# Ledger of designs, part 12: VHH binders against Coiled-coil-helix-coiled-coil-helix domain-containing protein 7 (CHCHD7)

Target 1, 85 residues: Coiled-coil-helix-coiled-coil-helix domain-containing protein 7 (CHCHD7), of Homo sapiens (Human) (q9buk0)
Amino acid sequence: MPSVTQRLRDPDINPCLSESDASTRCLDENNYDRERCSTYFLRYKNCRRFWNSIVMQRRKNGVKPFMPTAAERDEILRAVGNMPY
Below, E stands for the ipSAE of ESMFold2; O stands for the ipSAE of OpenDDE; V2 stands for 0.75 times the mean of E and O plus 0.25 times the DockQ between their complexes.

## First folded at step 14 (VHH; framework vhh_podentamig1)

Design y1 (from x5 with L50A G102A; at its last look DockQ between E and O 0.45; V2 from the best seeds 0.57)
Fold by ESMFold2, look of step 14:
Structure y1 (fold): chain B 85 residues (1-85), chain A 123 residues (1-123)
Amino acid sequence: as target 1 above (85 residues)
Amino acid sequence: EVQLVESGGGLVQPGRSLTLSCAASGFTFSSYYMGWYRQAPGKQRELVAAISSGSTLYADSVKGRFTISRDNAKNSIYLQMNSLRPEDTALYYCAKPEYDWATYFDELGMDYWGQGTQVTVSS
């Protein structure tokens, strides 16, 4: 069965790559002590929650793609001003 | 109301096969990426295989031996496990992310988990 790993690391379809990577790096650097990494896990969770709110809005408005591309997400974050996660 | 129920685990000899099942309810099954994960004693929980509507992916350690499949009519995913090795001994879980647009498969990104089914491979 063929791998899809490259697709899942595509920044146009995965909005929270940096947050996932930061969470994994924290675990690696702290001998997998999950309690020391709870702040990173929360940021990753909040990232997914934020982009879900944008996807929901775009679905209601018929705007495709429902997950904004990496360039569109950069524009959205700049318009917000403060990092939402 | 999301429920994921794994079954099909057991004790088998090396080289034998098992099929795991995960019955899902409480969500629109066909729209979600889902996966199988495992946790061996003393190890971290790791991805085994994942499936979307058009794609599959596998951990390197199981490629060529394990096959994930999906039956939307039965709201189920399956894991066919061939050529089992002692290193495959683990508690096997199915999981899904909270959001149907999810294209990530990392353990930290999964929000709903079954109770797990034990697979033990030993002489």
Scores: ipSAE 0.696, ipTM 0.843, lowest interface PAE 0.8, mean pLDDT 90
Fold by OpenDDE, look of step 14:
Structure y1 (fold): chain B 85 residues (1-85), chain A 123 residues (1-123)
Amino acid sequence: as target 1 above (85 residues)
Amino acid sequence: EVQLVESGGGLVQPGRSLTLSCAASGFTFSSYYMGWYRQAPGKQRELVAAISSGSTLYADSVKGRFTISRDNAKNSIYLQMNSLRPEDTALYYCAKPEYDWATYFDELGMDYWGQGTQVTVSS
């Protein structure tokens, strides 16, 4: 099995660590059959897209940090009402 | 349209050096992390090196031998590969993420890829 690819794992700057890890675990558990992990990949993609929209809004409004911290993201998700991805 | 075009690959003997280049276009180059990945026969694609505006990352297997750099004026990144080994044989890819804030360097986090350039190390 291939080794895990190195990535930054700071939860304050990476909003999609859970989705990334889930995708990686799926690949590991399915002998890297990507077709079996499409749902995880989609969730990962949607996670990144969602938080990009937040980053863009904050940039537009001059709100820093542009990427919300882990704590701020929890508040944002709470305000939305449910997980959007 | 985002384009990434790799060049510089070839066949070399162990211990030799190669320099790969990736010419990028279609986006604000200086804003993005860029990375080199490789895929050996029968193996999964793996990170080789990544570069941001002020930092670099390397796979353990290439540390001390490979150097990633970028030239924002030329919209290019480079991979200087020294002391090449047979296990470095692979198709090497240039990649970028969709978003400039991205800090994930796994292949799933990369959304744009070049066609790849073949590096073969053999005696």
Scores: ipSAE 0.520, ipTM 0.779, lowest interface PAE 1.1, mean pLDDT 90
ESMFold2 (binder alone), look of step 14: mean pLDDT 83; pTM 0.839

Design y2 (from x5 with T103P; at its last look DockQ between E and O 0.76; V2 from the best seeds 0.57)
Fold by ESMFold2, look of step 14:
Structure y2 (fold): chain B 85 residues (1-85), chain A 123 residues (1-123)
Amino acid sequence: as target 1 above (85 residues)
Amino acid sequence: EVQLVESGGGLVQPGRSLTLSCAASGFTFSSYYMGWYRQAPGKQRELVALISSGSTLYADSVKGRFTISRDNAKNSIYLQMNSLRPEDTALYYCAKPEYDWGPYFDELGMDYWGQGTQVTVSS
């Protein structure tokens, strides 16, 4: 049975794992001074916003899973060409 | 305007039970996963429990003792806290993300927070 930590780090569930990790790393390196990490938090928010747009599109078209798997997300990002967040 | 209001905290003896409530407004409540988080003095805020339309998730430290539940008619989530221990002492917050998918996002992925309700477990 996967722990809460394992589920949060499941790449098929968390589309923004790298951005979350970068934000956490910034906090750890800056003694949890959140203002020093605002750029990382913005990237994390933009990542979630982008994948929300994809989820909404897939819901509209009935394409499951609504949150693309890690492999599907890699393919989507390659098709976009330029990193959207 | 999104509003989350916690209630039900208090001072209780170890081994006792307490039920927390979070009343929500300003969004389509049934579409969102929501969570309970807690913060003890001098510590970072940590996940306690998450609930979606079809599943729940618990921190290992509370599994088997705490139960999260949801009442869509009352726009509320609840946390039933049994077998309380001194280490459960904390400010308890309810939270929601901006978007209606989850529930596997960390504390940084929660965008809206209540004011918190204090739970103190001591003899």
Scores: ipSAE 0.455, ipTM 0.687, lowest interface PAE 1.4, mean pLDDT 87
Fold by OpenDDE, look of step 14:
Structure y2 (fold): chain B 85 residues (1-85), chain A 123 residues (1-123)
Amino acid sequence: as target 1 above (85 residues)
Amino acid sequence: EVQLVESGGGLVQPGRSLTLSCAASGFTFSSYYMGWYRQAPGKQRELVALISSGSTLYADSVKGRFTISRDNAKNSIYLQMNSLRPEDTALYYCAKPEYDWGPYFDELGMDYWGQGTQVTVSS
């Protein structure tokens, strides 16, 4: 069974890993001054919002897995035309 | 307005038990993932446990010792902490995300936080 840390960083189920890492790096580089990292936090939140909407749609339609795989997410983003966050 | 209020922390000796409580308000309680996080001195905040309507998740360091539970009638979650160790010393936070799509959020993925309750384990 994967560790909690491993699960949180699983690219198959965490669509916003890059945004999370970018936010963390910003905090590290700015001595954890959150105000300096607001743009990164917003992008991270927008990422979560977007993929949450996809998950909800898939749940409604009975499409599994509810969180699209990494490959499926790439297809979804291509279909949208550009990254929405 | 979302509000989370922790209580139950204190100073205890190793091997003792504590129960933390988090009273929640301002949202539909029953459907959301909620969790406990902790931050030890000089360390980053880390996930302790998550709970949803149908599942729980624990950090490896607390498995078998800590139990997270919820009472929807009281809009509360709890953290039963048994066999406490000095390394459990930390400020413990209750948290929830804005969006609930699974137990895959790190601390940055949690959007609402309580003020924290201090747990100190020392002989």
Scores: ipSAE 0.557, ipTM 0.801, lowest interface PAE 0.9, mean pLDDT 90
ESMFold2 (binder alone), look of step 14: mean pLDDT 84; pTM 0.851

Design y3 (from x5 with T103Q; at its last look DockQ between E and O 0.19; V2 from the best seeds 0.00; counts 0 for: pae O 6.1 > 2, grease 24.4 > 24.2, placed apart)
Fold by OpenDDE, look of step 14:
Structure y3 (fold): chain B 85 residues (1-85), chain A 123 residues (1-123)
Amino acid sequence: as target 1 above (85 residues)
Amino acid sequence: EVQLVESGGGLVQPGRSLTLSCAASGFTFSSYYMGWYRQAPGKQRELVALISSGSTLYADSVKGRFTISRDNAKNSIYLQMNSLRPEDTALYYCAKPEYDWGQYFDELGMDYWGQGTQVTVSS
């Protein structure tokens, strides 16, 4: 079984890897001045919130996998018509 | 306002058991992942266990020894810790990490955490 860290970096499990990395890079580039990275943090937060809601809906409906695959996520975003974060 | 309050920590000898509790308020408890994190002295905070609606995830270091559970009626989660080891010594945090989890999320300020409860395992 993959480690927690490995799972966090798995694009099939973590739909917000790009947003997370962007936030981290921002912190690194700004000497960890959080105020300078607020936009990145917000996007990351919204990403997590969005996909968490999707997972919860799928759970209620018994749809597996509960976290959509990368391909399914693309379809969901396409159906929404715009990236919500 | 989100509030998480941990309890149950203490000093125990190796091999003993402890049960941590976390009371949550300020959000729709059943709609979120809940978890336990810990931070040992000089180390980064790490995920210990995560629970959703029945599904659980454990760190390899605690798998088979720790059990996370939740009671939605009480807006609470628990961490049963058996066969405790000195390396389990840490400040244990109750967390609402939403879906994804990891030590970097705390740095980003995206998660909610309690004040923590100290667990010390020492002979």
Scores: ipSAE 0.016, ipTM 0.351, lowest interface PAE 6.1, mean pLDDT 83
Fold by ESMFold2, look of step 14:
Structure y3 (fold): chain B 85 residues (1-85), chain A 123 residues (1-123)
Amino acid sequence: as target 1 above (85 residues)
Amino acid sequence: EVQLVESGGGLVQPGRSLTLSCAASGFTFSSYYMGWYRQAPGKQRELVALISSGSTLYADSVKGRFTISRDNAKNSIYLQMNSLRPEDTALYYCAKPEYDWGQYFDELGMDYWGQGTQVTVSS
């Protein structure tokens, strides 16, 4: 069980903090049994994929900031309706 | 395709130094976030050092002894390891995330990995 390194936790820069934390918590709660945590890992990967698609669209359209702020992301998720990851 | 190739590992005595290199290709290198990880026998892989365009982060166990650096002209990152200890014995990996935003501090946040280079510190 190696110690984890400190992590950058600015929600305006990292949109997938909750998914990362859920994955880490799953490992801690399950004695680092990675097989039991595969759905959390997948959600974390899907989260990053989804927000990358938004970042690429905003870069193309010149919309700053390219990574939506936490408030803007709440609006985007509400508009989508169903959680995309 | 993305490729990461580590080199510079070896067998050294405690207190000595080594420099690891990671040559990168298949992506726009510039300000990409990249890191060094290590895995000792029987242990989980752990972050050693992370570098971005303006910031570095080190594991507590190596802070003050190891330095990560980047050379954009050579598409490479480096790990200068000073005052090596037997506890530093591990397979050292270079890694990068899929995307050029965010910083990642655990194995799950890195999507591409090299094959690793072995560092052994013993008498």
Scores: ipSAE 0.423, ipTM 0.668, lowest interface PAE 1.7, mean pLDDT 85
ESMFold2 (binder alone), look of step 14: mean pLDDT 85; pTM 0.862

Design y4 (from x5 with T103K; at its last look DockQ between E and O 0.15; V2 from the best seeds 0.00; counts 0 for: pae O 7.1 > 2, placed apart)
Fold by ESMFold2, look of step 14:
Structure y4 (fold): chain B 85 residues (1-85), chain A 123 residues (1-123)
Amino acid sequence: as target 1 above (85 residues)
Amino acid sequence: EVQLVESGGGLVQPGRSLTLSCAASGFTFSSYYMGWYRQAPGKQRELVALISSGSTLYADSVKGRFTISRDNAKNSIYLQMNSLRPEDTALYYCAKPEYDWGKYFDELGMDYWGQGTQVTVSS
């Protein structure tokens, strides 16, 4: 079985992995000073909000998987036009 | 409305044990990953332990001494703290994310925090 850390890295479960990594890198580079990283945290929060709304919509419409795959997410973002987070 | 209420803190001697509790309300408890964090004076809040529906994760500093658990019937998580050391002195918080898709941990994704319960380990 994959380690707990490896499960956190599955893009088909965590659509915001890039934003999470960017936030972690910012903290590491700034001695864990959270105020220096607030823009990264906001993007991560907005990413989670956006994909939760998509999951809720897909549940309502019976579209599976409820969390879009990485390929489906690319299509959704392309269709939106502007990056939503 | 989401509420997280910690309890069970206190003053204990080194080597002793405590059990912390976090009573949760205002959300569907059973599927969310949750965690315990702690903050010592002058330090940033740090992860202690995380629990999901099927997995746990511990900070290296507490592995083998602390155990996180959950009781879905009581909407609660617990932290069993054995072999306590002075460096475990901190305000202990429970936390949850706003969104949880059930299959991963995210240490930076915690959005709701309790008020904390103080643990002090001294002779």
Scores: ipSAE 0.248, ipTM 0.537, lowest interface PAE 3.2, mean pLDDT 83
Fold by OpenDDE, look of step 14:
Structure y4 (fold): chain B 85 residues (1-85), chain A 123 residues (1-123)
Amino acid sequence: as target 1 above (85 residues)
Amino acid sequence: EVQLVESGGGLVQPGRSLTLSCAASGFTFSSYYMGWYRQAPGKQRELVALISSGSTLYADSVKGRFTISRDNAKNSIYLQMNSLRPEDTALYYCAKPEYDWGKYFDELGMDYWGQGTQVTVSS
């Protein structure tokens, strides 16, 4: 089983890895001034909210895995027609 | 306004212990997961430990050596670090999630963290 750190960065488990990394980089580049990185944080939050809603729907419908794989997420985003975050 | 302030870092020799503290404010502390992250120079930020109301989670690299705890009365979390190793050298961040999505995801993302406290383990 992968370590906690490895799982956190597993693209099949964490759908918002890019947004998370972008937020981290922003903080690093701005001396950890959160106000300068609010847009990145918001995108990260919206990403999580979106995929949480998908997971909830799949749970209700008994669709596994509850967290869509990276490939499935691409299909979902394609079906939505636009990235919601 | 959410505020997280880390303290307790320093320079220590291998095998020594440190206790990090994080003072939190600006939110209902007891309602949230809290955690510690760390980032070494040139490396990605990594999760060290998480704590909920009664459960803890540790990275494999620190399991058995580090202990995370919380004091809701003091709005604080702590990281007891024993048997420190050079590879533990990093900037340690206290973290809080803005949205509690840990119920739906295997790993919990954190939106807030402090400026960190430096831990350096060197002989």
Scores: ipSAE 0.020, ipTM 0.241, lowest interface PAE 7.1, mean pLDDT 82
ESMFold2 (binder alone), look of step 14: mean pLDDT 83; pTM 0.849

Design y5 (at its last look DockQ between E and O 0.59; V2 from the best seeds 0.56)
Fold by ESMFold2, look of step 14:
Structure y5 (fold): chain B 85 residues (1-85), chain A 122 residues (1-122)
Amino acid sequence: as target 1 above (85 residues)
Amino acid sequence: EVQLVESGGGLVQPGRSLTLSCAASGFTFSSYYMGWYRQAPGKQRELVALISSGSTLYADSVKGRFTISRDNAKNSIYLQMNSLRPEDTALYYCAKPEYDWGYFDELGMDYWGQGTQVTVSS
């Protein structure tokens, strides 16, 4: 089975890779000053919260996979309109 | 309410062993991955080990010396630390994400214990 590190980078498991990477880049570019990166951290947290709501809905309805694939997530975001995070 | 409580830290000589425990409550323990992190004085907090239901991950600096494990009946994870070195001196934390479906980096760990101090010195 794949390592935890490999799972951390799988876009079908982690819908918020871009937000995680942006947060890490901000820390690297700002000498690890967390206050300067709070907007990025908030977007990462909001991303996880949004997709949790989708996962919970799919679990309730028995829709597999519970975490939508990358392609399905693109469709969901398109249907929402404005970026929710 | 989620609670994570570490224990088992102490002062030990180099080359000795120590076992840390993290007792968890307030969530369905078996469905979450969890981890151990550490912070040495003047340094950023760093990953030590992660455990899911099916796999583990270790920082390169501890591979072969440390073992993470879990006991679902006791709602606990453990860190067995062998061949301890002065560089392992740190405050050790256990942590979990808020959600039971993802694998996320340190920034995605939402709950943290208070920490237990490990000091490795002659």
Scores: ipSAE 0.531, ipTM 0.735, lowest interface PAE 1.2, mean pLDDT 88
Fold by OpenDDE, look of step 14:
Structure y5 (fold): chain B 85 residues (1-85), chain A 122 residues (1-122)
Amino acid sequence: as target 1 above (85 residues)
Amino acid sequence: EVQLVESGGGLVQPGRSLTLSCAASGFTFSSYYMGWYRQAPGKQRELVALISSGSTLYADSVKGRFTISRDNAKNSIYLQMNSLRPEDTALYYCAKPEYDWGYFDELGMDYWGQGTQVTVSS
């Protein structure tokens, strides 16, 4: 059984691991001063917002998996002109 | 407006049990991932347990002792804590993300309760 840490970092269900990690690094580097990391938090949130919209579209259209695979996500990002967040 | 309100915390001796409750409002409850986090003194907040419509996830440190559940009719989740240990002492938070397509870490949780204090001490 995968650990809770492994589950939280599953790229099949979390397309925003890079943004999450960047936020965490910011916190570490700023002694957990959250206000210093607002830009990173916003990017993480926008990442989740973007991929949620994709998930919702796929759900509406019956396209599985609802969360695109890593490969599919790369294609989607390429199609929209790179990372929108 | 999303609101999460925890209750059930208290002071207990090691080995005892405690049940935390989280009353939720302001959203369609039945579809969302929700969970419990805790923050011990001098430590970072950590995931305790998550629940979705069909699955649960537990931190290794609480597996076999804690059970997360939900009651959609009451718009509530619960955390049954058995065999409590001093290291379980923490402020326990109820949380949910804005989006419910997967599990999220602390930074992925967008709504938080005020927390309920659990203290395990002899």
Scores: ipSAE 0.584, ipTM 0.812, lowest interface PAE 0.9, mean pLDDT 90
ESMFold2 (binder alone), look of step 14: mean pLDDT 89; pTM 0.903

Design y6 (from x5 with Y104L; at its last look DockQ between E and O 0.83; V2 from the best seeds 0.00; counts 0 for: grease 24.9 > 24.2)
Fold by OpenDDE, look of step 14:
Structure y6 (fold): chain B 85 residues (1-85), chain A 123 residues (1-123)
Amino acid sequence: as target 1 above (85 residues)
Amino acid sequence: EVQLVESGGGLVQPGRSLTLSCAASGFTFSSYYMGWYRQAPGKQRELVALISSGSTLYADSVKGRFTISRDNAKNSIYLQMNSLRPEDTALYYCAKPEYDWGTLFDELGMDYWGQGTQVTVSS
């Protein structure tokens, strides 16, 4: 059983780990000037929004796991044809 | 509409205890991670504790002293703070994420916040 910390950074559970890390790095590099990191924040937000829509669709259709794995997400993004965020 | 209302803060001497409460409404409470965050003067907001349906996470600085719990029947989470220290002085926030699946539960991962309750530890 993974710890909460492990789960938060599990790429099969968290589809936006990269975007989150990028946002954090931006803050660190800019002395926590949030305005300088707005683009990263928006990307992170859009990432979560996108994958939530996928989760909702899968829940509706009874497809498990509801959050697609990292491998499945790559396939989904490939099928979409472009990064949506 | 999502609402989070904190209470229980106050002024205490070092070594004392406080219990914070957060009353939540406007969403399916049991489905979400809930968390306590704090922001000290001149510092960034930081995670204090998280709670899911069966797991908890604590900042290293509060491990062994703070306990987060939840009561789904009351749509509330609590933060029992023991052995309080001056460095625990901060505005404490209750928070939830937008979605009921795992994100990084840093400040950026939380989308709803209460107004906060002030905790001041001073001799």
Scores: ipSAE 0.375, ipTM 0.711, lowest interface PAE 1.3, mean pLDDT 89
Fold by ESMFold2, look of step 14:
Structure y6 (fold): chain B 85 residues (1-85), chain A 123 residues (1-123)
Amino acid sequence: as target 1 above (85 residues)
Amino acid sequence: EVQLVESGGGLVQPGRSLTLSCAASGFTFSSYYMGWYRQAPGKQRELVALISSGSTLYADSVKGRFTISRDNAKNSIYLQMNSLRPEDTALYYCAKPEYDWGTLFDELGMDYWGQGTQVTVSS
């Protein structure tokens, strides 16, 4: 039975799963010392910022789905050339 | 300017009920996931409940006792807390993400936080 948690873990819906998981793992490995994990938190924040810009562009152009699928996102990242987060 | 203001906390006996409110301003309220989180002293903040336009999610420890709701006309979310227990004692925060599309249920997916309202359950 799909829940909000299962939908949020779907890679076609959530583009920043790896960054979120890396942030959580850093906290687990460092006794929840947030200062040791600030770089991971920033990457997660930048990931969400980047994909929001893509969602906004696709909404403006009527391109569905507005959140690109995992495969589409791989293509977009390749086209950018440098990792944006 | 985004503002989240919690209210409704207090001292309450075990088994009683309490309703928390979070008044939101400075953004288009209806588009966003919002949530209630809590933090007991010396513990990490933990998810209590999330609400979107059409779905809710609850932590296992509160499922069946707490109900999150929203009123888009009042730009508010609520947390109805029934059958309160001493382990529910915490500072309760409402939170929202920066963007109006999905986020994870942990606190790292939330970018704006209120100052919190204290709930103390003691006999």
Scores: ipSAE 0.435, ipTM 0.690, lowest interface PAE 1.5, mean pLDDT 87
ESMFold2 (binder alone), look of step 14: mean pLDDT 84; pTM 0.859

## First folded at step 16 (VHH; framework vhh_podentamig1)

Design z1 (from y5 with Y33A; at its last look DockQ between E and O 0.78; V2 from the best seeds 0.59)
Fold by ESMFold2, look of step 16:
Structure z1 (fold): chain B 85 residues (1-85), chain A 122 residues (1-122)
Amino acid sequence: as target 1 above (85 residues)
Amino acid sequence: EVQLVESGGGLVQPGRSLTLSCAASGFTFSSYAMGWYRQAPGKQRELVALISSGSTLYADSVKGRFTISRDNAKNSIYLQMNSLRPEDTALYYCAKPEYDWGYFDELGMDYWGQGTQVTVSS
């Protein structure tokens, strides 16, 4: 079974890796001044909120996997039209 | 309302042991990964240990000395801290993410306790 660290970086189970990385990069580049990075943090929070709404709907409908794979998420985002986060 | 309440901190001599507890309420406890983080004065808050359904992860600096555990019946996680060193001195926080999926960096933890102070000194 893959380590917890491998699961943290698996794009099929973590849809918000890019947003997390962008937030961390902002902190690294700005001496960990959190105020300078608030828009990145908001985008990361909005990403998690959006995909949680999808997970909730799939759980209700019994659609597995409950977290869409990376390929399924690309299709969902295309159907939405504009990035929701 | 989500509440996380840490306890068990104190002043201890190097080489001694301490057990921290985090009592959780306001959510379906068993569904969530949870973690212990610590912050020493003037430093960034850092991961100490994570626990999820059957898996644990430890910071390299505490592997072999600290053990995270979970008691779903008591809605609690614990941190058994053995062979304590002065560099373990910090405010220790219990944390949980907003959602019951994914495994997270510090930014992905949305709820934090007040912290419990651990001081390791002669």
Scores: ipSAE 0.523, ipTM 0.738, lowest interface PAE 1.2, mean pLDDT 88
Fold by OpenDDE, look of step 16:
Structure z1 (fold): chain B 85 residues (1-85), chain A 122 residues (1-122)
Amino acid sequence: as target 1 above (85 residues)
Amino acid sequence: EVQLVESGGGLVQPGRSLTLSCAASGFTFSSYAMGWYRQAPGKQRELVALISSGSTLYADSVKGRFTISRDNAKNSIYLQMNSLRPEDTALYYCAKPEYDWGYFDELGMDYWGQGTQVTVSS
């Protein structure tokens, strides 16, 4: 069982690490003016929404791990044909 | 509807202790990580403590002084704050994410309480 700190940055269970980091960088660069970072927040939100839908499908179908690994996520995105967020 | 209601804040002298509570409703409490954040006047909101399936995370500034805990039977989390300092003065928020996959960050916290004020002053 990984610690909370370890799980925060685990690419196998955090499909939206890049989007989260981008949002954080935006805040840093804009003196935490959230209005200037709305696009990044939306991308992060949509990322989480998308991968949650995948997790729910995999749960329904009994496919483990429920959260696809980083490698599996690449395959899923390739199969979809585009980045949905 | 998700609801988070904080309580327990107040005015205390430095060195004293205070316990905050957050009552949660509208979701399967045991399935989600929960966290405490705070925002001081003129400063950015910051993580204080996070709890998930018994694992905890603390800001460096509160390590050894604060303890986060949860009671799934009461759908509540708590923040025991010991050795309080003036710099702990802030509005303290309870928060949860929309989705719990085992990772968390402030931007991933989608639900927030209204906050409870903690003031540490001599």
Scores: ipSAE 0.543, ipTM 0.788, lowest interface PAE 0.9, mean pLDDT 91
ESMFold2 (binder alone), look of step 16: mean pLDDT 85; pTM 0.858

